# Designs tried in a protein design chat: miniprotein binders against Primase homolog protein. Part 3

Target 1, 337 residues: Primase homolog protein, of Arabidopsis thaliana (Mouse-ear cress) (f4i6e6)
Amino acid sequence: MSENVPDHQSTNGFSSSDFFVPEEEAGKKVVLSKLVTLMRKLSEQGIDAQNCPPGVRSCLICPKCEVGDSGEKSLTLYIYPDGSSAKWTCRRKCGLKGVLQVDGKLVSKDPIGKVERKITVESIKLEPLCDEIQDFFAARAISGKTLERNRVMQKRIDDEIVIAFTYWQRGELVSCKYRSLTKKFVQERNTRKILYGLDDIEETSEIIIVEGEPDKLAMEEAGFFNCVSVPDGAPETVSSKEIPSESKDTAFKYIWNCNDYLKKASRIVIATDGDGPGQALAEELARRLGKERCWLVKWPKKSEDEHFKDANEVLMSKGPHLLKEAILNAEPYPLKS

## First folded at step 2 (miniprotein)

Design fB3 (from fB with E4R E36K T75L E77R)
Fold by ESMFold2-Fast, scan of step 2:
Structure fB3 (fold): chain B 337 residues (1-337), chain A 81 residues (1-81)
Amino acid sequence: as target 1 above (337 residues)
Amino acid sequence: SETRVYILIRGESPEKLEEAIKELVKKAEELRGEVKFYVEGNKLFIVVEGLSEEVAKKLAEEAEKLAKELGVKVLIRVKEK
């Protein structure tokens, strides 16, 4: 300890084990104004954070849970190291969760277990499409006009140029999904999960849902602008379990995040891939959206023993008019299947 | 900076803690100290730098008095850096 201690040193309410003098490199600097404001806002939520330093997880008695289990500290509180935000979760069945920012609004809705990262075209280093990528899409009967309207871009990852499908919500870039020419997929980390083309369904009563972003672009070539793509891959099989609650339904978080758009639809046409996983995706979507307002697209025959897989394959092989017919011929979603 | 003052604070409520932190920072700045916050384990410290030994002792005395007036508990150490 080798420091000079003044005669007026106060030890009121502290044990000898509480005495630790941090060195500059051992401590984390925090901005006072942010921390003080954050602690006040936490107290308004019933969370006493006075002994909960930034950068560490603290266990507290949950304000929503009743007194019981003799000293169970079920609420986990984490104040971020810069003192700008905090998150909390109760480990018990009460379901108390929340996120709060010092310069932001209180957010208490699940599944906000991690802070969603803000991105811009510049911050993720997106580029305008080169001729090679435009030719790639032209071979798939997708026009430069459709690519431009949907703000399709590219990114260089290592020595590869990849297609960048930009995800927008109310004019803001929310997420980005990268597709290599060898069908490898990568998504931007910690970004909000939404449907591709979400702004195109803001004002529509009929919505078309496809599996891949290229299928959304193919639908536009057929004259359907009210179309969105799912951001993730299809499940192998349909779950035998009840539909999870919003906070537990991580695989279909994009449905919950886009509910304000989806609840407006009087008719939802499900045009997922015709393979087993695509059919499983259709069932999982219909279960969540309500089978009563869903229709299912059956892709036309490619040969005696095979059907076209998706909208883009139909477009490439049969053209936009036959793709349009396939969508218009959607059948009511089967009850109890 | 030769002398640092470390102030560990505990209060009965977040409101009392917030008030005490603001008043202690004000006192440190009046004495021309540079105020920093450090987190070490489960402890939050107000660290004041740029003070002479004599002024650092004066800050410690004023911090102790202020803590009693505001109903918070403090642990204070003066250390030469």
Scores: ipSAE 0.000, ipTM 0.260, lowest interface PAE 11.8, mean pLDDT 77

Design fD3 (from fD with L22K I25V Y29E T36K Y38E K57L E64Y K73E E75Y K77T)
Fold by ESMFold2-Fast, scan of step 2:
Order: C-alpha cells, then structure tokens, then sequence
Structure fD3 (fold): chain B 337 residues (1-337), chain A 81 residues (1-81)
C-alpha cells in the first residue's frame, strides 16, 4: 500500500470583496509556485513531469527500466491537485516507487499501517525440507516440484520440526504460517495478512480460493496455478451482521489487503471445505467479493452418504483428474431469492 | 540478533508530532535502544536499533497505542538484522 502524506499547509482566509488580490487568485498562485518546485525536485529524481497534469495519473517510461524495456510506459506518476506532493510506482517488478513533497525529502519506501515485522528466510531461520516432511507431502500426493515452486520450507520450534508455508507478495516474503504434523498452527507475529500464493493471481482474471495451504498445493497438482488459500481458519457460522468496514473487518483483513488483486477478477471459484465451517467461509467470502462473480465447488461423493471434505482429500483418494473435474464443474454461487 | 524498528508517524499538527518524538525517544532509550529520528513536513520517522525482537515488538505496541491516543497515522516495521 502506497501512502502519501501531504505537506503541512496553513489555510489563509482572504475577503474577496475587501482585498485587491482575490482569494481564488491567491490560491492559484500558491499552487503554481508549489508545482514549479515539485517539478524541479521530480526532475532531480530522473522523472520528467512537464507534460503531466496535476490530479491525473500519467504513464511514463521508468528511468530504472530503460535498459531492455525502452518502449513500455510502466511508471505511473500522480501529482496531487494542490501541487504539494507527487507519488510514483513502476508496474513492472523493478521495485521503483516513491513519494516526494514540496517541503520534504524523497520517501522511497511504502509504509504499511499498523505494526508490521519485516522478515526474511534467514531472519526467521527457515531451512530446506527434510525427508520426513517430504514424505508427509508425498503421502498427500504433493510433489517435490510443487513444494519447491511454492517455496515450502520448515522451521524448528521447541525441538519440533514444523512445516513453514511462506507467504509472498511481489517476490518479497511478507508472512509465514507454521503447521505441525499433528495439525497445530502458529503464524509469524505482526506480519501483514495476505492470501497464500498471492503472486500466482497477480496476472489472472480467474481465481480459485481454497481453505488450507495444502489444498492450494493440491490444486497445482491438478494443473491450477491461479489458486490462493486463506491464511486463517474458517468461521463456525456466517455472521448475521452487515459486512464491517475495512478497519473493523479484522477476521477478513486478508481480503481487504489483497483487494487490488481480487477486484480485477472476472470469475472467482470458491473451493472451501465441504463441512459446516467451510460452507460458512464460502458464504463470508462470496458476500465480500460479490456473489455475481463467484462459483461454488461441491466436492464429489466419497460414498452414498458422504462427500469428500477438501481438495487435498480428493487428490489423495481419486487423483488429479477427478480434482480437476470437480473444479471445472463449479456452479454459479446461489443468489438467495 | 539485533532488531531495527522503524516508526513512521503522519499528522498535520506539529504539536502532536513533537509529543510523539518526546514520548517515543524516551521509551526507546529506556528500553536500551539506539534512537534516530527525521522530520519531513508532516511525517516523522523514528528508527531504533539494538533491541531484541521481543523488546522491539513491545516498543512497537506502545508506539501504536500512543499514535491512536494522539489521533495520528502510524506505520511500524520491525526487522531482524
């Protein structure tokens, strides 16, 4: 999340009837003066903003991406209408982004609201998967290739080896969730809540959402790479309350944090667990994402009286073909009439 | 491992930013951290180094609470070195 804090500005009230310089004219002169200074400072950063009107997003050639990418206008520049500040970001993975204020210094980092702990594989002491963990996943029909692509690792906690599901956003480690072989869960503290596999849906118009990280891996075995997992557990029941505002929707903060990825999807396939909590999760997701673009997966029958619980169980019991078929047979999310 | 805490506070009131500087520098130094700060317009950035991760996270929680009391925006990053 890019944030731009405008320079402190005092408001001066002028009487347009009593003074020789009208209030509106004085305000326009202040904006122009700030804009001239802003343009000069942007030029010092290698950004030519001379033809970029304030209040409008402009696309420019990224100064960092010029080598090997000269034709693409990947840098988005926004100059605030009051001329006080500007922000920019390159839509390519060069990492160039910043903000600049007329009365301030260049800000090159993206602050994230609330407490966020920046982590690396090294800082949280993740290690390569041992044979025991690889065998655990092999028993679930999840291959070493899938584990490697999704950067699944392990960690030692209190003399126990746990699975580490690493959460990435634009090639950077954002969060990590630990799962014991006995199905106990721990998350890295004070890290940003996002969907597992978020980078896999950045360029897709169709998204699959599953309940657990192992289900995301199972989807990849069936040939679906456009899949994400929710980071938290399912609610017991659907809330009777109206959907909370962003600041109050703590249980589904990951939806809000990933909204730029989710809002552009034309089709969202919800493939949560078939049990009560999984169905409640599906409803909570659909009511936030918009039921009109959601499809619901109904897991196939395991016996006359039972259905499979989740994607990984289908994969383990019936293989990738039946799992793929279950996803392809998703039905439009029911609109209650 | 040493930890680096970055606290970014944004607000239009110079008095509130000054109060934030005084309180957070004091708390960070009492916890044994090495403190640096910068002011850019209406943005305050405080960096604290030398704290353990556990102590750094406690400082981050205190900074978040103070920012809420002052009614300012706050962004806190904790990095293990």
Amino acid sequence: as target 1 above (337 residues)
Amino acid sequence: SETKVTIEIRGESPEKLEEAIKELVKKAEELGGEVKFEVEGNKLTITVEGLSEEVALKLAEEAYKLAKELGVEVYITVEEK
Scores: ipSAE 0.011, ipTM 0.421, lowest interface PAE 9.7, mean pLDDT 78

Design g1a
Fold by ESMFold2-Fast, scan of step 2:
Parts: C-alpha cells; structure tokens; sequence
Structure g1a (fold): chain B 337 residues (1-337), chain A 96 residues (1-96)
C-alpha cells in the first residue's frame, strides 16, 4: 500500500463520483451572464478555463503541485452545462480540489489564486551585479558587503539591466522586485508579498520599517540589521475607511503575510519618506500595527526650508552616525492622529 | 513584425465580426420580445465593448514594444473571442 497508510486500512482515496453529472444538470444550456462571471472567478483562483467548454471534463496543469517539465495535466476541471458552477480536483498527491458557484458561496478551501509561484535565482534569470550597478550603489554610500549580505542581484529586462531586490523567507527565495536606474518598478508575478529583509526581523522584538529597499540597505550601513522595507509604493492619502479584512486588504497584503513576525514586536520604528505619501504610508502602517507600539522618525533638516526625504539621503549627505542618531531619536507615534 | 501584425489584424477582424453578430442577435431578440433573451443579447454587446478596449491595449502594447505584455494581451483577446463566439452561437440557437 502507500507510505501514508489510511486510518483503519479503509480506502479513503479520491472519489471520481465528484465528477459525475447529475441528470438535472445535463440538459441545461449555457447562460452568458453566469459563464462570464464564473470564468472571471476561476481566473481569480488561478484556473485558466478559457479553453474549457461547459459540460465536458478538461485536464489542466495543476498550479499547486507544479508537474515541472513533464507537462502532466493532473487537474480535472468540469464546468456545469449552464455555466453556473465549476468543480476541480488534482489527481496527484497535492489533493487540490474545489467547487465554485457564480454567487461565490461555494469556494475552494485551497484557492489556487492564492498559491504562490515558486521561484529560484536560475528560473527568473538573476545574475551577479555588474560594475554599473555597483557604482550606482557606491554613489549612494551602499557598500558591496551590504549588497552581498542582502543578496542584491540584477536582471536583464528587454535591453535594460535592472536591480533585483531578492525577497527571502527562512532561507528561501519568495519574491523579487526589479528597479531600473530610471526608477521604474516591476514585481515577479504570482509570488508571495512579504517585507524586504523579513529574515532579519525573525529574532528581534524591535523592528524598523522603511519605504524603499535602498533605505533598508542604508540602515545596515548605520548598524541597524533589524530593518525591513515595504515591497510596494506609498499611498497618496490615508484612507478614511476602516481597515479592510485580510482577504480585501490587497494593498497591504505584506502586513498580513508577515503578521507572525510583526505581532511579537514590542517596538516598531516607522522611518518612511518625509513627503506626503510617506507620511500617509506611516499612518496606514501604524493603524494596522497598533499606534501604541509605534515610533515615528522625523528626518533632520537639509536646509532652512527642507528636510531630508529618506534614510538613504541622510546617509549620502551626513553619513551613518547622523542616520543612526535620527533613528534613535524617533518619537512615540501620535495616538489620535 | 509582419507575422505579429497579421495576427493582431486577424484578431481585430474577429472582434469586428463578433460585434456585427451581437448587434444582429440583439435586434432578433427585440423582435421576439423575450425579456430574458434581450438581456442576454445586451450583455453580449457590453462584453464586446470590453473586447474593443482590449484591442486598443493590443495596439498600444505593439507600439511600445512590451513583448511579454503583448503576448499576454493577444492570448487574453483570443480566449475572450472564442468564448463570446460560442455564447453568440448558443444565443442564435435560442433565437431560432
């Protein structure tokens, strides 16, 4: 028998009767409004059903068990004849199965659209940093040692070399964000949204959150290793709405995904950009994390009329000692603002 | 490239034919006076407006040289055309 012996030696394996079409459904005709909604919802679950006609069983590559180069189509999808519902199951060991109706009341317990794509340095074609990128960081007072520790790499996209900020969790590559030298940003698709530098805060009760990956690197030059950056851009304004539920808080999914790391922190220092969007980001982070344990960094003056924008600008202009001083002088976050 | 331009032109022609078909089916549904079929025909027409927006996106991506996004947009448009064509055929059978 198999290595995982079933309880009481009973055959509790896969049931093919799940794909039997009841007589009540077999005579129905496709309904445009239902099928279109169903196809969209299946796509949101990671199931590409466009070449899967209603009323027949279709075999697809399972996105969860990833059959590699074999191309085995282990996921069986059945769209009911009227287009009102679909069911699927994987015949391999991952056991993925689900049912989805147009009304959304019956959804897969293991949503495919929430399954993260596994990446490797080789699969996304990352390469070691060239002199141009190293010079770019040197001009920003970021050392080769800091780049190596954070496994900063590069990628060729079209005819351009871009910086690759590699996102790691417990020693595994989870996602990657690309930054061009002209400040264009691209994320790897269908990868888990986490904080940049997540492994650096696993063993710490005090955490520093910055806005950009270069700022996280700047913090290390100042001696702060317990620092993470957000993977996405800052909002223009603070939302007047209540904090969305986990499933609907897509803009801050990285907070929810990293909650086990964040909830144990006794002190969170928010060191986002000093501009309007950076202040809005600080407020959105503080309201999710709990203002009572948050501290806010005020960047020092650059001139009579201006403050430094971020950690990297302070590092470039004033060096690591002043950057360290700015972080140590963080003030308690206002509880009623 | 000539091959890619031909593929895009073929998709644009398929969308145009589908638009003409949808307008014809809507007129037939109105003539029959069946409210459910009229609703189905109206939804088909609305979805074809979405396809026309995808066609504009295809043209824009082709001009900008975003090869990966262009390929994804072509595949998305092809899949929508196939789906809506099948639905138009079923609606025509209901109207016959």
Amino acid sequence: as target 1 above (337 residues)
Amino acid sequence: SPELKQEIDELKEKVRKLEDEAKRLKQKAEELGDPELEKEAERLEQLIEYLKDLVKELEQLAENGDTEKLKEAIEELEQWVRLLKSIAEELEKKLS
Scores: ipSAE 0.000, ipTM 0.161, lowest interface PAE 14.2, mean pLDDT 77

Design g3a
Fold by ESMFold2-Fast, scan of step 2:
Structure g3a (fold): chain B 337 residues (1-337), chain A 96 residues (1-96)
Amino acid sequence: as target 1 above (337 residues)
Amino acid sequence: SPELKQEIDELKEKVRKLEDEAKRLKQKAEELGDPELEKEAEKLEQLIEMLKDWVKYLEQLAENGDTEKLKEAIELLEQYVRLLKSMAEELEKKLS
């Protein structure tokens, strides 16, 4: 017995429940997840959107306006029903206006072409990993399972095969960094600067920060999934200057772009390289993130006169258990001069 | 969690009652023939339909075991239910 489905091609004659596709229900799950994240981000901007349904213009007391105390609801907030973004404007002359995307911070557009470029696996011509690249990682004790989970791919540039570290934010490809087997680095131009593995720290209270993408992969071999890598190289020395404002802190733009993820962490373990630049990177990260919640990894001794350089070297030489031990033995970041 | 399943079931019942109320208010607005009140009733019905879709997402979260996200989502939807109930009460006053 078929219940109430007409045996002809009229779509109006069919039950809607018979034609729901799983992708539609999955899409609604994604929408609610985005809305929860968006509401949290709005709260961080001082906008209490708890009673504001998406798809409707809501009037709120402006947090910047002097007239808020009078009960005047001058701030207009609109949350898009798809959970993609929210926008607000104060109707008074205080100038408060903003747009917040679920996948980022406050959005501003540069009309002179400094707009972040949208990329896909197809548009940047990424390929599945060949045996040569898999062997390269196997020699570093990084498994195919770890490579697959992190969506590590490759690209052909002038007949050279380079490793493609794909950077994702909430399931979207945001940027890509290429590494040759000879340690030459190139990043996709005009793409957003974020931490490698950003989605892995969305739901964690403890975050591990390493210097290179191979170190992030090495951390997974040791059982740590709450790990991210910085997208850029380490500075030669620590700056003696005050921390720049967001617009001027170009070298650490990825910290600012990922602030929503980083500020909610109760503990940040810094596991950068043991060399001079790696130590300088650790200091620059700790001064931006707050030394009080930072812990520093001291890499184990390789010999009487030498320590291992990074997580990947420890993994290759001593295995995942000793790497895990090194991370668990992190010490509080020094607060004394 | 049996406790979370109970909270979801209670939320589903609240949304169902709100949907019934919205349909009654829409019928009353249509009978009065006030186009402005009809539009308000239609808007309320659309918001409740969206809320029903989000409740389905809570069921999926429960199946996947995402306890922390589920608690946040339940609290958010409870707030929306209270808001839409307030909107329904305001509309009812306008229809009287």
Scores: ipSAE 0.044, ipTM 0.567, lowest interface PAE 4.9, mean pLDDT 80

Design g3b
Fold by ESMFold2-Fast, scan of step 2:
Structure g3b (fold): chain B 337 residues (1-337), chain A 96 residues (1-96)
Amino acid sequence: as target 1 above (337 residues)
Amino acid sequence: SPELKQEIDELKEKVRKLEDEAKRLKQKAEELGDPELEKEAELLEQYIELLKDFVKELEQLAENGDTEKLKEAIEKLEQLVRLLKSWAEYLEKKLS
């Protein structure tokens, strides 16, 4: 008695379990709730399953494949009739495949996510720095050499010139963040979230993380090139919840996107702002990166009652040598329960 | 409220129409004699039966007088009705 299953059943993509809708788990209506949840989660992966009934193989246009293949339905999607899970495979060039559980467990290492917009210096209309912006940075003790090395540019928005911090990965422009001289911020939409200065840490075992792009530039004036800035600033408070899975950790997506660079670091120096949000950012970073390899910078005293807030303030007030000493004097991150 | 009562009655009517549509599609699939289409039509009919449990939940919430939960349940039922209607339209195209 061999377990010889008919080829027809196999080629239809059905198992016997796919033919039956379980009604014994918390009532019949739970099945529909699970299906709606799966549809929403598939949409988050860029898969529109609205017209894909459960229990059958549906063929869709792959969201990751080249748009020049318009009309080709290379993505195969199967939604289990009980609402427990969905699976997909693109059989073409992108190799996309995955399984999504209704409980939120993704089996894919890198979910397809949102389509990231490709940008160039020309397409977003970036310009070389004018004297006004160079003078602005000179007042902050940041040299033209440092600006040039980091490819800092400018953009004209209406009648205003804004600073353009260009985000690069392996020599390609990935994202851009704009800063007005009045400290208003805006980022290019639908672009990949990465650390500012990412290419500078590709070959380093020791990494410095700062809160703002000007602080990264200040670190270079002190002789530290192995420095990156977070792109999205600091949270107000530390979350009391466990660290989210990669797919749910949207606020710190840049950590996950840069994991190949961060995982090889033997020492991570956290040099965020000295205020409440900066301290909260330090804790959130240390939680994700591993406290055992993290060091925390304590900014020096500015007066009897105040400490310097960030790296650029120390540079402007005390010069590059004291900034360098502050970084070298970083203490191990507290391993408190 | 009278407005919420009207929305519930409209949703109940939409569910009734979906049930009639699903039975018609099931009969059409049986006439075609395609086992896969017959199975898809059977699953659609089963999901519409599950949808009736959500209608019962709406009626219970309306009796309890919990307005916020009732509004949430109405929105959820509207989403489910749209989803099942999309599947019925998809099956209709396959049957043509």
Scores: ipSAE 0.127, ipTM 0.648, lowest interface PAE 4.8, mean pLDDT 80

Design g4a
Fold by ESMFold2-Fast, scan of step 2:
Structure g4a (fold): chain B 337 residues (1-337), chain A 96 residues (1-96)
Amino acid sequence: as target 1 above (337 residues)
Amino acid sequence: SPELKQEIDELKEKVRKLEDEAKRLKQKAEELGDPELEKEAERLEQIIEKLKDFVKLLEQLAENGDTEKLKEAIEKLEQYVRWLKSLAEELEKKLS
């Protein structure tokens, strides 16, 4: 049946053409809306599709195997003309492929991982350290030389200046973790989970593992360059379950991602925080790395009733010589519960 | 204590012998032209340099007269020496 225009009038400057859109134009607006949603969802997977026309195959830099402006355009992306879905395939050795539905979750034909987003200092807008941040570290006995060697930077987030701990693997920026001066933490989204300072242990057989990035910097002040920090915090308690498989061990994915570095270590010194969660982290690390090659640092007494919590606190209070002493006094990890 | 001083001197000699052994293994790896084994020998040398720092700590504790801490430090150094001997033996097997 045919429909007639409503009899009541509106004089708000509206015309019939302002409300009636030809079916073809309405369809085009729906497709455009879907394409905007797909481009946003693709961006969340590390694929910039903003200039990729639907219905044709576009070649892009693969977010998994190549970084920044380096590398060939090996990723083939196809966006369906109706805006309903997009699919991609990398022709290089990484073999990345996936399908994304506008109304659904990412469907990856690689069951082993999410697409890791590639970042650069410029793309995440990192800045050189200001005097305020340098003074913060100086108060913690961490020198400008140590900050520079470890490429510590800063970022402006919500009108606040935060410390940027840059995570590098074989000379490439892989991830970044932000720390406010009030100990709020934020990590770059969809980036690879690795140990902080990973390149410092590539050619060492003795490795020191600390809980926080400031502790890694404190270790360097004491003369230990073969030190890494975990990227995430400590668990509240030790799991009673068996160690998960690589694909299921999401909380400790950084151990699996760095296995080529860690398997070469003949001695691993665990220097996590002295509190309950720090002790739980030490146990979770030791059970994954092999207790037979692990040593545990016990932090010295701060007072009759209290021990120092971490490496940076020892450095600040007692200096680099006594921090070095604490590390050299590490005890073999307990093999029996 | 004269007994503790003798134990420290014996441990210093064991560390010196391990240092010499690590240098020999590095030279042997270089002669073989195996870059992976050369890196393993170099890492062993780095660990021994850390052990020498621990020996200096023992000398300082002996001068300060803290007998209780000194005994603990000697035991830890002996454990570390045994571990490094094991690593050197493993590397020598790979080299042969």
Scores: ipSAE 0.000, ipTM 0.141, lowest interface PAE 21.2, mean pLDDT 77

Design g4b
Fold by ESMFold2-Fast, scan of step 2:
Structure g4b (fold): chain B 337 residues (1-337), chain A 96 residues (1-96)
Amino acid sequence: as target 1 above (337 residues)
Amino acid sequence: SPELKQEIDELKEKVRKLEDEAKRLKQKAEELGDPELEKEAERLEQYIEWLKDLVKYLEQLAENGDTEKLKEAIEKLEQIVRKLKSFAELLEKKLS
């Protein structure tokens, strides 16, 4: 699977106002529409063309060989005035160069693949957790030790403090997902889509997959460190289509990107939410990972008519012992309906 | 070991004190009639029930002789007790 497939997913979204597009009257609307699409596609490759006028060569900091704020602007970008295409080349030895057509796929003379944006704790301005956020997690039965081990941090966005779930691969910060206390989610742009807690499963033959980052933290309180969460939540329903090819399976890019970790597992315990979308996620995961090695967690009863929704709810209501029991009692995933 | 049994007994006592504190705070929240504070008190009560289940798990680990898991579990329980104590103190302040 490709190791350098950046994915843009953000609740902030892209609009035409996010790009520098000159306004024009009469017959130039088609050109403006193409320029907006082209600039969005360039952004997906880690190239911020917002302040790059069409028809002029612009010099930018190369996203592949980024040298910092005062770094050399080694990437030359040219956007064709008709909005049909853009081309770029880095004059450094990193080999980044390509041509992008508004109606086509990325074309590169030396295909290195899609460029992942490199981030650091400093560059995205992450902060250590304040007492208020730590108390928020304590109310969810998640300890400071678990938060520290998973490098959970915070960020200030428009004077609001949001939780930062940091995504690491082999000791490097790869992506970050922000969660407000009101459950709004934003992910860092053009960063690699991977499972939360990926380094925790590199040396394990058994893995546990949960739906949300708080559920991964809850699993650690129950003594399970070989646990990862999906970064993008759950689909509403199971797709009736065949599993897409890697390039088209955008909703499950994280499975493809983490295949070298996942293929090693002899046992995969699926502990997604007990609701409809969570069950659909379990099915989508099992059909990609191989049902023969999958086990499914059934959440215990909350009342006569209701079951607990997820790992964190079980932890908060019944404690780590019952959560551990629920995981240990996972049943083989059904091979036939 | 005798040392680990003493640590478990000390944790059981801390949990018992925290349970008594939680019961007092819940009663005070109910008397005040504030629905938001009642929810927070109910949450604290749920955490105390969870701690009691965790203590039972510690006792099982001690009986099975799994010393490394027991030491790790005791350390985690102590951290959780400290966090819940902080939550109880914050709730008490809101109730006053």
Scores: ipSAE 0.000, ipTM 0.102, lowest interface PAE 20.8, mean pLDDT 77

Design p1a
Fold by ESMFold2-Fast, scan of step 2:
Structure p1a (fold): chain B 337 residues (1-337), chain A 96 residues (1-96)
Amino acid sequence: as target 1 above (337 residues)
Amino acid sequence: SPELKQEIDELKELVRYLEDWAKELKQKAEELGDPELEKEAERLEQKIEKLKDEVKELEQLAENGDTEKLKEAIEKLIQKVLELFSEAEELEKKLS
């Protein structure tokens, strides 16, 4: 389950106190609620409207034009005073223009792709791991050496300390996913969707794909460094539809973004969770990557009626040698006749 | 409460929007060189800084688990946001 950063999650406005206020004040609450929703939707189009008051024309740098050092503000944005809608147009030859309504469909001649926000350790306020978080991982049989190699950090969100899984591509920080000790997940907004540990598979012909970041760390304890984790949660079921085109395959955007790394692999070992969603994830991955080069890990039995769920559970219960054995015993992905 | 946490996060977004709007209004007032409008913009910024402190206090109340006190504090801050939104709108009219 992948969640947005908490301050990104809610954009739908104020609810219960509107009754018993003067009509003018109730109207202002409705406008503010609509503006919050509108700003979120504009951000999804690559338009940062935070400094753009309603009722006036604002000039912004066009996300399509990439004006570089010139800094020319060629995009004109107008937010209607009631917060119900916004319109934009670029005066340059790119022809970008659109209209967005809070309660309506996006109307755009040239839709803008999602703008990826550049982040740094400093800009998102990441901290070195405290003893409490290191102890949390030690209880999961994950060593400080593994945490350090993978640059696992922490962050304070709403006055709690959360684990920060830092996502890197060719030595640059491109995304970050936060995990609370109570298993709540949030991601940095508007950042590039890639596989966790992507740089570890750039020079390898065989890769291992796991479901969670802790599973990637568990694989290293078993001696597998050619391992990546998916950034998002597993689907509930396998889609009966054909694989979407790149622009429509938003749930698996990380596969498309990492295609140059993945297409080089001669062997892909899929080691997702053993539950229903984990099996559905394995099928969705094999469909996109090519079943002929995929192998599937079957987790060992925990009891007569139960199997281990994932790599980290096997590591915690049975140690690195049995985890290594489970990966080495991967079977060719079933060809569905 | 997840619902109250979402409401606090939404309130933070509104305060951020208001803060950015106030900075723009201050810049416009300085460009016009009107001392009274510059003072009005400065007062608006000061009120927003106090509002940011009160939002921080909401996070502490949420940690204490007093749901009724938290609901009252959120309602009070919503009213303050509406008042400052109104002040920003009036200042913008004077600057045009």
Scores: ipSAE 0.000, ipTM 0.146, lowest interface PAE 15.2, mean pLDDT 78

